# VHH binders against Protein DOG1-like 4 (DOGL4): the designs that were tried, part 7

Target 1, 232 residues: Protein DOG1-like 4 (DOGL4), of Arabidopsis thaliana (Mouse-ear cress) (q84jc2)
Amino acid sequence: MSKMRNLVEEKFLEFYESWVIQLELYLHQLLIAHNNNTMSETELRHLISKLTTHHKAYYTAKWAAIREDVLAFFGSVWLNPLENACSWLTGWKPSMVFRMVDRLRKSRVVLVEAQVKKLEELRVKTKFDEQKIEREMERYQVAMADRKMVELARLGCHVGGESVMVVEAAVRGLSMGLEKMVKAADCVRLKTLKGILDILTPPQCVEFLAAAATFQVQLRRWGNRRHYVTHS

## First folded at step 1 (VHH)

Design a50 (framework vhh_6qgx_2)
Fold by ESMFold2-Fast, scan of step 1:
Structure a50 (fold): chain B 232 residues (1-232), chain A 123 residues (1-123)
Amino acid sequence: as target 1 above (232 residues)
Amino acid sequence: QVQLVESGGGLVQAGGSLRLSCAASGRTFSEYDMAWFRRAPGKEREFVAAISSSGGYTFYTDSVKGRFTISRDHAKNTVSLQMNSLRPEDTAVYYCAAHTWGEYLDSSGYDYWGQGTRVTVSA
């Protein structure tokens, strides 16, 4: 690769590869459950719980990693260029999951009017939360270009205890700001997923999770076949 | 919905050990991620350790890694924190917390809290 990986990148790459393999195995189970009307409600809820736990495990590992190096998640080495191009604040854009919900229109079980209303309410709230985070990121980017940061950049080549300490404190503050924003975005992602699963019946949850996992797995496969998809 | 009750706190000398337990009441205990937080006098609550709903993933703050072990028993609806090689800096009220979604490391992400159990480590 064009850049040597640090320890955070190496550890998370190993984690992510294993996590994706397990996601593909769960996707197989979801597709079997979706195509066969033989599983009980208890069995479906158990499968949904496995997927929920799997996604939470990703965020738990991610938050531990961003504490050490949040920048590793901007242009991640464990993601291909297509996956990175489709990222919004280091992950999927929360409102995108409502496009996966739209696939439920082809489901064996039709969404009832009450579910449609609750999903629309959740969609509106999710978009509002996304906009708040986007405004915060804009403020962060503006702060990077303010007078104080420009002055600190000018001091970056100077050797001395006080100037080094001030620059290190500023860099730490910038990293903490990015970490806070990434965690905020991830909280919107998790709350949106929980909200959808709370509204849907177990068969609809299985179909939704299968659609989401299929898209994630296929996006990775498309990007890994880069010479047919993109040449950049 | 879940109720949490902590136990196992007490006074211990530096280098000693304590085991904290958190008993959860509720049918959905297995669906919750569980965590331990602590608050020293005059400070805000800080993260100590967390365990996923499956028990497959555990997370620790740097200052306790290698000394503390979090575990859960689904049959007993309990989560435990084994604290070894205790230091005076570990003196705090320890809280058990549960969430279904959100941040593991931020106390604001947790929906349910116990009342706390006091741990005092003497020099």
Scores: ipSAE 0.000, ipTM 0.214, lowest interface PAE 12.6, mean pLDDT 81

Design a51 (framework vhh_6qgx_2)
Fold by ESMFold2-Fast, scan of step 1:
Structure a51 (fold): chain B 232 residues (1-232), chain A 123 residues (1-123)
Amino acid sequence: as target 1 above (232 residues)
Amino acid sequence: QVQLVESGGGLVQAGGSLRLSCAASGRTFSEYDMAWFRRAPGKEREFVAAISSSGGYTFYTDSVKGRFTISRDHAKNTVSLQMNSLRPEDTAVYYCAASLDYYLTGEFQYDYWGQGTRVTVSA
């Protein structure tokens, strides 16, 4: 039988399904804009703003949800197994975005020398921000195996007010640590996205956002095909 | 894969200079972005400087900008950090790090580190 979801998971599942549907609608608009040479700079900036606001809405909802249950984001029920397998700290790996930018350069995006330099500087900074977070996660995993935590786990098998309260405090500490790391990773994601959009021209931003949205939508569709079920 | 070995650390007086070197072994050194990090006594590891795989782009932390210069030599498979106008607060163990960036192979970024070289700056 189906695995039961908690209330945080149910609420975010509902949010995420709607969010993805809206992302697909924005992708359609981005593809139209990419093929339309008559769209004004103001119109392109408006479309880019819609996409950035849409991504900000995702992180607003995510941070509210992780405050209630951060563990819901490790092995998320609103993501298929392929999407979960491609996750780095509950989301996309920031440096992977630069592989998409590099591929765009080969096919359609013409970047001036100043843009190439700024994108390379941002790529290097993003990689080192990622490494800092990876070291923090490593420390977190080591701390979970610390002798004190192991002892607290053993004490939790005995009935007693003192041991119960100490174990509960330790579990709260672990959850807060995960929340901090997830938010740190999300801040790197947002900073990387903003940095790329600040470097690119409006037409280039549209091309980039279309590529990113296409990849996200296709990854979901590829994973869902593996778990195909008959529609009601 | 790449193995990194740092050298050039030592004791120097404030205002002095040191040149750190990182020797890389491996067939794909030219594809790596290279960086220097440092860890001061009782502190966590912090970023110092980075150089892109091409050598065309460099990045520095504010406290060393204008004093430190990172460079690489593809022929010798080395990355260097020239440290000028050294300050007591630069005292740390300095680490060389490498990251791969493959756009077409599906390889993930790998975190390769050296063992570190000690730098002590006396007042």
Scores: ipSAE 0.000, ipTM 0.148, lowest interface PAE 16.5, mean pLDDT 79

Design a52 (framework vhh_6qgx_2)
Fold by ESMFold2-Fast, scan of step 1:
Structure a52 (fold): chain B 232 residues (1-232), chain A 123 residues (1-123)
Amino acid sequence: as target 1 above (232 residues)
Amino acid sequence: QVQLVESGGGLVQAGGSLRLSCAASGRTFSEYDMAWFRRAPGKEREFVAAISSSGGYTFYTDSVKGRFTISRDHAKNTVSLQMNSLRPEDTAVYYCAADKFYSSLYEGEYDYWGQGTRVTVSA
């Protein structure tokens, strides 16, 4: 036991465990729907809506938490080290969605040419948004280094109690900048997910959501089993 | 509310140039990423070019790269698309679109669209 947790970390850990359990239940429903072609379009849309609402609930909870402590999402205690290592700005990299669609397309999902064109347009725009965020983060890091150097120079070794307030102000500035970047990245994630779902038919949406949920669940299991290797 | 109005379309000969302009009404223009899309007769709408809210980042589709230049003027609340070396394949209705990058949560990619301006390139 080497890690202390703050209140934000404890509350989000509790939320995330429940959220993952519900995701596994929805994955089961998606797999049933995928194997049963008698399900109506209305029933499929209802299931897609439940998954959509579930993901929206995650970002609602996340944004409430990052407002209190954005740093909790860098090296999150509710994620295993493999999940943390695969994170891009506190979550999945948006362009990975298109790799999942490509994999489904090669396996069993047949897309109409109009869908392929729209997916390529969305992929291009998603990569543009990713690059924009990466450049913003680079500028943020440069600006924060400049601020840190100025603050450190001003504080020196012999500044009184005012030094605590100045350091706290600098830390708040860092946190506010990171919160803005994380929210920007989450916006790209949500726009990418929504865009994919708008392009795909309801049966194709079910296959896509099942693949995405399966990957998320498996990545968690692989990371959790890293230390449970038995000698054979 | 943001409203977008395109202008500058028309008929032009192959090899010619046109400048499209998009005028934004509203106080928040500087907060929006701007893009140009086009729809050719009988085809789906496709991405052409985009410019960030700061103007520091631009992106183009391969078919127009080197021929088209997107720019914005914050003082005039306009985004422009300079189209050079036009080809018959560039014939389309061109649309200006705006999105608030740090907003538009779980909505479509672009919140605001213009009515479009027609560009016809004759051989």
Scores: ipSAE 0.005, ipTM 0.129, lowest interface PAE 12.4, mean pLDDT 79

Design a53 (from a4 with G99P L100E F101G P102L Y103F D104Y T105Y Y107T L108D G110A; framework vhh_6qgx_2)
Fold by ESMFold2-Fast, scan of step 1:
Structure a53 (fold): chain B 232 residues (1-232), chain A 125 residues (1-125)
Amino acid sequence: as target 1 above (232 residues)
Amino acid sequence: QVQLVESGGGLVQAGGSLRLSCAASGRTFSEYDMAWFRRAPGKEREFVAAISSSGGYTFYTDSVKGRFTISRDHAKNTVSLQMNSLRPEDTAVYYCAAPEGLFYYSTDEADYDYWGQGTRVTVSA
C-alpha cells in the first residue's frame, strides 16, 4: 500500500528533495559564517540574498503546482507525518518564527532597543494577518457544511450528466478557494521573512536564517527517524 | 470594494523615464497588496511588479529589475511605478490590480479581482 501520486505530486517531490539538499548546503555556509565571523558585510549580504532567492524559488514552484492541484499540498507526500502535523495552511506558521528571533536576545550579537520595537510591531502585524487568514479559512470550512454543499455531496452519489457536471463545478470552486487561501498564507510568510531580514543586521540575519534552517532540517530528521523506529 | 484609476502614461523616447500612478478609492486601501501588469500589442497580460500592503516587500519581473521601482504612499492612497531606461519592448497598456480582501501577492492575473482601466505607454525607438 503506497499513496497514489499524480504528476504534480511526483514533479514537486523531485523539486522538494533537491530544494532541501540545497537548503542544507546553505545552512552549512550560514553556520561557517556565524561561527567564524570572518566574512565581510558584503559577503554576508550575498549569502543572505542566496537564502532569500532560495525561499522565493520554493514559492514560485509551489504556486505553479497548486494552480494544477492544490490538494496535493494538504497532507503532502514529500513531507513526513511530523512535518505534516506541524503545517499551518500547507507551510510554517508565520508567528512561530518570532520564537527563533527571541533567541537573538541571548546571542553574541545583541538586539538594540529600536530593533526590539520594530520586531514587536512586526510580530503584532503578523499575528493580525495570520488571524485574518484563519477567519477566512474557518468561513471556508463552514461553507463546506452548508445546505448547498450537503445537497451537492448527495448528488455526487448519483451517476448522470447533470449530477456529474454540478459536482465537478463544486470541486473546482473548492480548489480555487483553497488556492487563494494557500497563496494568501504564503504571502504572509514572505512578508514576515522579508520584514525580519530588513530589521536585522547582516550577522543577525545569518544567525536567524541558520536557526530557521536548522529547525526545518532537524524537524525532517526527527520525523524520518521516528517513522523508521516505528517500523523497526 | 476598491476602485483603481491609473495615470501617467504617454509617449517617451527610448532611454527616457516615466512615472505611473494608481489612485485607489476605499477606506481599506492600506490592507491590499498591489500589482502592476502590462499588455503589449498582440500579446497577453504579463506581470510587471508588486508591492505588499505594508510597502516593505517588492517583487519584479526579470526584464524590469533595476529599471523599474514600485512604491506606495499610504497617506495619498497611491501606488506608483517609476520606469527608467525605457525600451521599445516596454510599450504596453499598464494596469493596476488588487486582490479581493485577502493578503495576497501573485504574478497570476487570475488572482486579482480589482483592475483599473489601464494607461498607455509608448516608447519610440
Scores: ipSAE 0.000, ipTM 0.259, lowest interface PAE 11.8, mean pLDDT 81

Design a6 (framework vhh_6qgx_2)
Fold by OpenDDE, second read of step 2:
Structure a6 (fold): chain B 232 residues (1-232), chain A 125 residues (1-125)
Amino acid sequence: as target 1 above (232 residues)
Amino acid sequence: QVQLVESGGGLVQAGGSLRLSCAASGRTFSSYAMAWFRRAPGKEREFVAAISWSGGSTFYTDSVKGRFTISRDHAKNTVSLQMNSLRPEDTAVYYCAASTDFYLEYGEPSEYDYWGQGTRVTVSA
């Protein structure tokens, strides 16, 4: 956290800290809703809507930020090392959430056969989409060994004259490609989340969202304790 | 933003059928839950039917269950309402609506972000 931050990093750090605080508040509400079977379906739907809106707000902010500096999200100074280590293309891996769904199945939540089938179909689709993105990432990484990137590596930060143009072009190309991939990954995340919420009943959605939020918050807490990271 | 355009309305006798269609603009059709609402003369706009973003779930108001069927075509960016066994009380302007919400089962109008201009359905006795 002693690293120098650019403007994008600073702004997003501030946003993310606030966003996480709000997430914790929602988590509290989710847990209450989950533990108290007294909430009406309308109330549950409203709570679900608040959470989905909150997640949408994150991606809205993220996409605005990556347009300015996508590379900031590959360092993610707002995350601790544990959170970063668990990241796939600057966020949670979409297929991971099915483990949370499995948790529901092993709890008091009963999924009907139709739900199980739909979840499996969604899981397959999610995996396919992940793999497609991974292949694209591989191609992108291999392609980095082009003339422009080789020149960038050779010249480092001390370039002048015509070489500056080559370096700038290389960096722009790199950033554009990364932005595309990050957006693609985020789309898979959003589709996966939407798909799960579409399949689950409101009570099940609340439980799922509570589990997801708990995992996110705890991962942050565990990482902070382990690495003595203080987010300001 | 998404533009919605309804079609298929008209005059039909009681017991007849109509198929309404709504065409959505843009490339993000699959991100939206879609719904049909209707407004009868002298009444408030009411929910008729909804379909989830994937098409895997459909929802209907009680008065149209078994008679109306909502469907969507992702390839054509359209949502349809097949209306069978029409009744005079089904007479209304029917509106197509889209929502960015991840989860909608049945909707209040406030839960939908985009609306069409409506198509008139008249069922004669």
Scores: ipSAE 0.005, ipTM 0.255, lowest interface PAE 10.0, mean pLDDT 86
Fold by ESMFold2-Fast, scan of step 1:
Structure a6 (fold): chain B 232 residues (1-232), chain A 125 residues (1-125)
Amino acid sequence: as target 1 above (232 residues)
Amino acid sequence: QVQLVESGGGLVQAGGSLRLSCAASGRTFSSYAMAWFRRAPGKEREFVAAISWSGGSTFYTDSVKGRFTISRDHAKNTVSLQMNSLRPEDTAVYYCAASTDFYLEYGEPSEYDYWGQGTRVTVSA
């Protein structure tokens, strides 16, 4: 519903803005940890835990919001056009994070052969999981088109009453299927992030998380400035 | 809520083998990291082995590397510890542990939310 859609959009916009501000604060801490080289392993693990908890909080809030209105996440008002252009199924594409991992191979914190092997195995598994979701989304889009066509035909036969109820039931079914796909994609994101962190040492985790957060924050900043210039 | 139950403990001669199993009940444990800890008579709880929730990473204490193998079966909701070339010093009560945490210090008992009651392993000389 438009009324519920507006409320979900307003609530998540407020949440997301606060979440990004906190991400920027954590990024600052990650950069200090990386540059100063003064933190203990225990301190680094604590910082990594804060970042992973922060990401889990995002998915907790997102899944609550999509349960109410999943369509709010397609054409999100809390994202600028550049952020939306870089989205895959309402978020980052899981395999993209391996680009940040590749940076670690050229940094001061060198990956050992055993880590390289495990990361390659994880990359292959992540791509396989992505392809499964993409195939399911293709099947969903075909089913959505067929269902919409059937409901449009039914609507053409009736002025109101029962036809309104049938259309509403069809829309609920479409939304439930889409919610399932978005959650599946988010599960692959979380599995990929967790897998990388399990393979990396704490200093490597800090470098990886700093790279990922830097990209996310900079993408938002670039999109916001470009939007202003283009709008002008 | 997750409840853990260990099985497979018993008496075995030095050089023998034993397989411990840990069954999780309640919520599916496919999202949990699992570990085995042991406590010998008169000693503190010691880390033995751990497996990440995906099964993609395994961790072992130095004294059991090459002798013990941890594995999980998501379909049966179980984690197993295959113990080969057992030594008298492996005699202990073995505990299964689980954590929902996203990032763990696998060898640290405080990282784990759920614990089994333990199963006794005795290795005779």
Scores: ipSAE 0.000, ipTM 0.255, lowest interface PAE 10.5, mean pLDDT 81

Design a7 (framework vhh_6qgx_2)
Fold by OpenDDE, second read of step 2:
Structure a7 (fold): chain B 232 residues (1-232), chain A 124 residues (1-124)
Amino acid sequence: as target 1 above (232 residues)
Amino acid sequence: QVQLVESGGGLVQAGGSLRLSCAASGRTFSSYAMAWFRRAPGKEREFVAAISWSGGSTFYTDSVKGRFTISRDHAKNTVSLQMNSLRPEDTAVYYCAAGDIYYSLEDASAYDYWGQGTRVTVSA
């Protein structure tokens, strides 16, 4: 399916393709680290740092792009339909990562009681933050059907200069609201990720990150095959 | 569902070589990590070698490092194990395995599909 893409979409597509390639490289390193058990704690921490930096780079690029066109991320032409279907407010749902943590516990990873307690606290906090954002989104969706949007729809039928300006202003207002919500969601993602990594030991972090990266890469691959999408 | 079929086993003298092959059915071969396990007489199944979904990473048990090489061919949907400098202690039934989502390649429980195995016998 060929989609018309604007400049922001094209630029971010290129970025994301490169970013995913690098993620795959890091995934290999994570798997080596996890399976060989030969790396020192210092080396593991360094690897974890590289991954966290890589993720930060993504959000830096994303936030720069959403300032230009936040709507590009609600279409996300760089993602396949499966990836998009699994998306929550232009990204992964923060509470989802706790399923990965639960999997770690089943895979012979021993968490001490203090870690379990902290993870549960973080889970509760993350869920609360998600719900807060969802409420805001509901409010926003209700507002989309308000008088302003009706006026926008009416004005959209006109191509006059003044009408165009009013429509553009209205669209900008809507975009700003969306941008705020997206940023809020991203903050919850980043806080959740940081929280988990702060609780886990370096070896546990490596295992967690490996699981997360594997899931992300596989989801992309599954989606590409199923929907006949070609990505680099 | 993926079906795995091993081949290439047989009798070989110590110091000899064998090449095992595993053919995978289905369209999703490229999504799986592939591994070889072995079970010697009277022993439990043990990890031998694994290769990542991309083929970019390989892993080996210590006893086979430098002697065995795992590889995969995405075009042919196959994974191979080149075994050189074989020893009597390498005698076992060798199993091919495939796993979908993984983060521990040495863990047999991480693999969802298994072959029936091929017997390798190394004589002194």
Scores: ipSAE 0.008, ipTM 0.266, lowest interface PAE 9.6, mean pLDDT 86
Fold by ESMFold2-Fast, scan of step 1:
Structure a7 (fold): chain B 232 residues (1-232), chain A 124 residues (1-124)
Amino acid sequence: as target 1 above (232 residues)
Amino acid sequence: QVQLVESGGGLVQAGGSLRLSCAASGRTFSSYAMAWFRRAPGKEREFVAAISWSGGSTFYTDSVKGRFTISRDHAKNTVSLQMNSLRPEDTAVYYCAAGDIYYSLEDASAYDYWGQGTRVTVSA
C-alpha cells in the first residue's frame, strides 16, 4: 500500500548501503585471490560461497520490499542517476554478464572447449528468457492504454466514494503485474549467475565474480562523482 | 556473538618458551581468520602471525619466522601461538584478533573482534 512507500524506501536504503560496503570488502578479497593464488581450492570455494550468499541476501531483501512497494524499485532513491539509467527491469541486464565472461577467454587460465560450449548454450537460453520478459513488459505497457485502463482513468477524473474501490483494485492489479515481472527478471539473473558458476572452475569463478563486482562498484563511484561524468 | 579471551602470558627468561591461547565463543568462529598482534611499551601495534579460516595458510612477520607457530582447533574454538626461543625484544602485550577476511591479514583495521591482551615479559 502507498502509505508504506516511504518506510520501504528508508529500510531498503539502509540495507543497500550496508550491502554495498560488504560487496566492496568481498571484491578486495576476490582481487587478492585472483592476483596471488595462495588460497586452496577449499578456501576459494568458501569465498565463492560467501559471494553467492551475499547476492541471495540481496534478492531476499528485494523480494520482501517489492511485495510492499514494487514502484520503489523504478527510480530507486538508493541508486544514483547513472545506476538508474543503466538498470533493466530494476537490475542488471542478464545477457550483459556474458561480456564479462568473454574476458576469461583471454585470461591466464583459458576456458576448455567443453566450458565454451556450455557457456554458449547458457548465453542462448539467457537471451531467449530476456526477450520473453521484454515482450511481457511491452504487453504490460500497452495494457496501460487498454480500453479498461482508459475507462478507469475517466472514472478517476470524477472520483466519488462509490468509485474509489474500483480504482484502488485496478492500481493493486497493476502493481502485482509489475511485481511478477520484476521477480521473473530476477529469476533469470539468479539462473544465469548460478549457470556460469556451475560451469567455471573455482579460480575462474573468482575472476568472473571480481569482474562483476568491479563493474558494479565502479558504476556507483562514477555516478556518485557526477561532476566528473558528462550527463549531456 | 564472537567473544575472545586470551591466556598464557607471563614472565620468561630469554631462550624460553610460552604458549598463548585465545578462546572464542560463537558458531561463526570457524569461518574467521585469526591473528596475533603485539604492542611493546612506547611502540605502535604490530602484526605477529595469522591463520586462515581453514587453517590451510599461515603468515608470520619476519622477526618471528621459525620461532613462533600459530595453530587453531575448530572443535575447541581456540587459536594458539607457540613462542619458542624468546628474545627480550618480544616483550609486549599480545592481542588476539578475528575477522571474516582473506586479504591483508597483517592489517589490524581488517579485524572485527579483539581480545583484551595478555602481557609477555622476556628477561635477559
Scores: ipSAE 0.000, ipTM 0.112, lowest interface PAE 17.5, mean pLDDT 81

Design a8 (framework vhh_6qgx_2)
Fold by ESMFold2-Fast, scan of step 1:
Formats: sequence, C-alpha cells, structure tokens
Structure a8 (fold): chain B 232 residues (1-232), chain A 125 residues (1-125)
Amino acid sequence: as target 1 above (232 residues)
Amino acid sequence: QVQLVESGGGLVQAGGSLRLSCAASGRTFSSYAMAWFRRAPGKEREFVAAISWSGGSTFYTDSVKGRFTISRDHAKNTVSLQMNSLRPEDTAVYYCAADLEYGSGSYFEDDYDYWGQGTRVTVSA
C-alpha cells in the first residue's frame, strides 16, 4: 500500500518540482555564460545573484514547511531514493562543495594564492561546524533512549488525561529539537555557499554554480531512471 | 614515521598558567591542522583546541574559550597551547594531534592518525 501524502508534503512537492525546473533553466544560462567571453562583469554578477536568490527561496520555503512538519524532510517524498541516500541532515553536506571546487581547480580553474588560502580556512570552519551538528544529533539520538523517554513511550499505550498530555508535550519537544538541528545545518550550508561565492571571481562563481547545479540535476535524473531499470 | 612530542606539563595552583608545546619530527606537515585533546582521570578524551595550517583560524571547546590560546610557529614547526586561569577541572593528560587532510581539523579523535605520548597537567585547588 502506497503512503499517502499530507498537505505539507503535497505543497512542498509542488514547490520543489517548480524549483528544480527553474534551476535547470538557470543551469542553461550558466553554461551559456561559461562558454561566452562577451558577457560583462555586471551581467555575470546579475546571473550569480539570480542563483543566490533561487537558493535562498528554497530555504525560505523549507523553513516554513519544517515549522509544520519537520519529519517530512527525513525521507522526503519529493526526492527520489538516490537523492535521499545522498542527504546529510535533510540536505547536501556542506564540505562536499569543496570537492567540487577541487575538481574545477584540477580541470581548468586557476586560483590565486590568496583565494586558495581563504578557501582552505573556510573548509576548516565548515568541517568543524558539521562535526558540532553531528555531535548534537548523536546526543539527540541517545536522549531518545533515556529511561524517561522509554517510560513516556510506555505511557502512550494508555489513554488518560494528564499522561496523554505529557506524551504529546514530549513528542512536540522532539520535533522542535529536530527543527533546530535542521535549521543549524541549513545555516552552515548558506554560510558555506556565500563564503565560496565571496572568495571566487564572477567567472569562477559561474563555473562553480554550473558544476553544483549540474550535479544536482544529474543526480535527480539518474535516480529517476531507476524506475525503468530491471535486471532479468 | 612522524612523531609528535608534547612538553610543558606540570603541577600548578588554581588560577595559574602553563604553556604546552608540541614539536613534529619526521616529515614536515606543510598543510596540516593541529589540535589539542585532553583526558581527565576516569573520563573520555575530549577536544580542547585546534589551529588551521595557516594559523589564521582557531577553534576552542566552550569550557576553555577565553582562557586558552592556541598558536603556531611556522619557522619552528611547533604548536603551542597557552593555558591561563587554570581550574582543577583542567587536570588531565594533554595530547597533541595532527590530521591528514589539507587545512582540515576535527572534534573527533578518530579523525587523527598522528598523536603524541601526552603531557600531564595537574591543577591543585
């Protein structure tokens, strides 16, 4: 039996499908810009701003949705199984973008010494922020196994005024904790993205954003094709 | 292959100061981050502080922030931990560690492959 979607999931699914279509259109523009040396710095900055605004719109919509149902973002119905398998705390792992920068440097993007130094310092900061969040998540998981939570789960099997209210309050507390951790992870993502774009020149930003968008679009396409793959 | 050697530990009264030093011998780590961890009697090893390969970024656990300062000397290939306003709770064996990732560090001891033997710090009440 197929899982039915709630209203938050249906609304975000509709939003996300439109958001991905627009990302593909921006990717097309980024690839044109990358191959066209006639674009001015002002035109490149405008395109970079459109991508930045697009990513901010995603987080605005996500944070509104997680206030209603944070659990919808753990195993999201708008993502295929491959996209879900590649998620770290409901999104991309911040340190992964430095691997993308490294690939660009090895292929054709030349960075000056000052940019290399700034990128490595940003990489260190990002890794420490990630590990702090991972430690908080581990603490959260351990807390769920505490005796008091086990007792509350047992009480949830009995109907009765005050005990029902106590169980419901505990469940709300768990959801609020997850929402806080997801927002913390998203803040690290946004700070990392902004940090990279602040370090790179406009042409280098276009190459970075094109690489990132290409990976995201291809991952979705690869996962979606799984529905038609049958090993006989 | 590579050895890290800590020095500077000892006995000090609460409110006092100590400076720990870590020297790397063997291959030079031209692009590695360095960290200090400690283990108190009867407790697990915990993160104290880390410094990036360039020395431009420093990270501290909340309990030592404002009291401890990590620094490095590129010419001598050493990292130091200046410990001020010491408390009895700071009593531990302090370990120097080096990560293998360019410009990286970690809160987790399992991410470090190079460790010193440790230097003991005892803070009397």
Scores: ipSAE 0.000, ipTM 0.260, lowest interface PAE 13.8, mean pLDDT 81

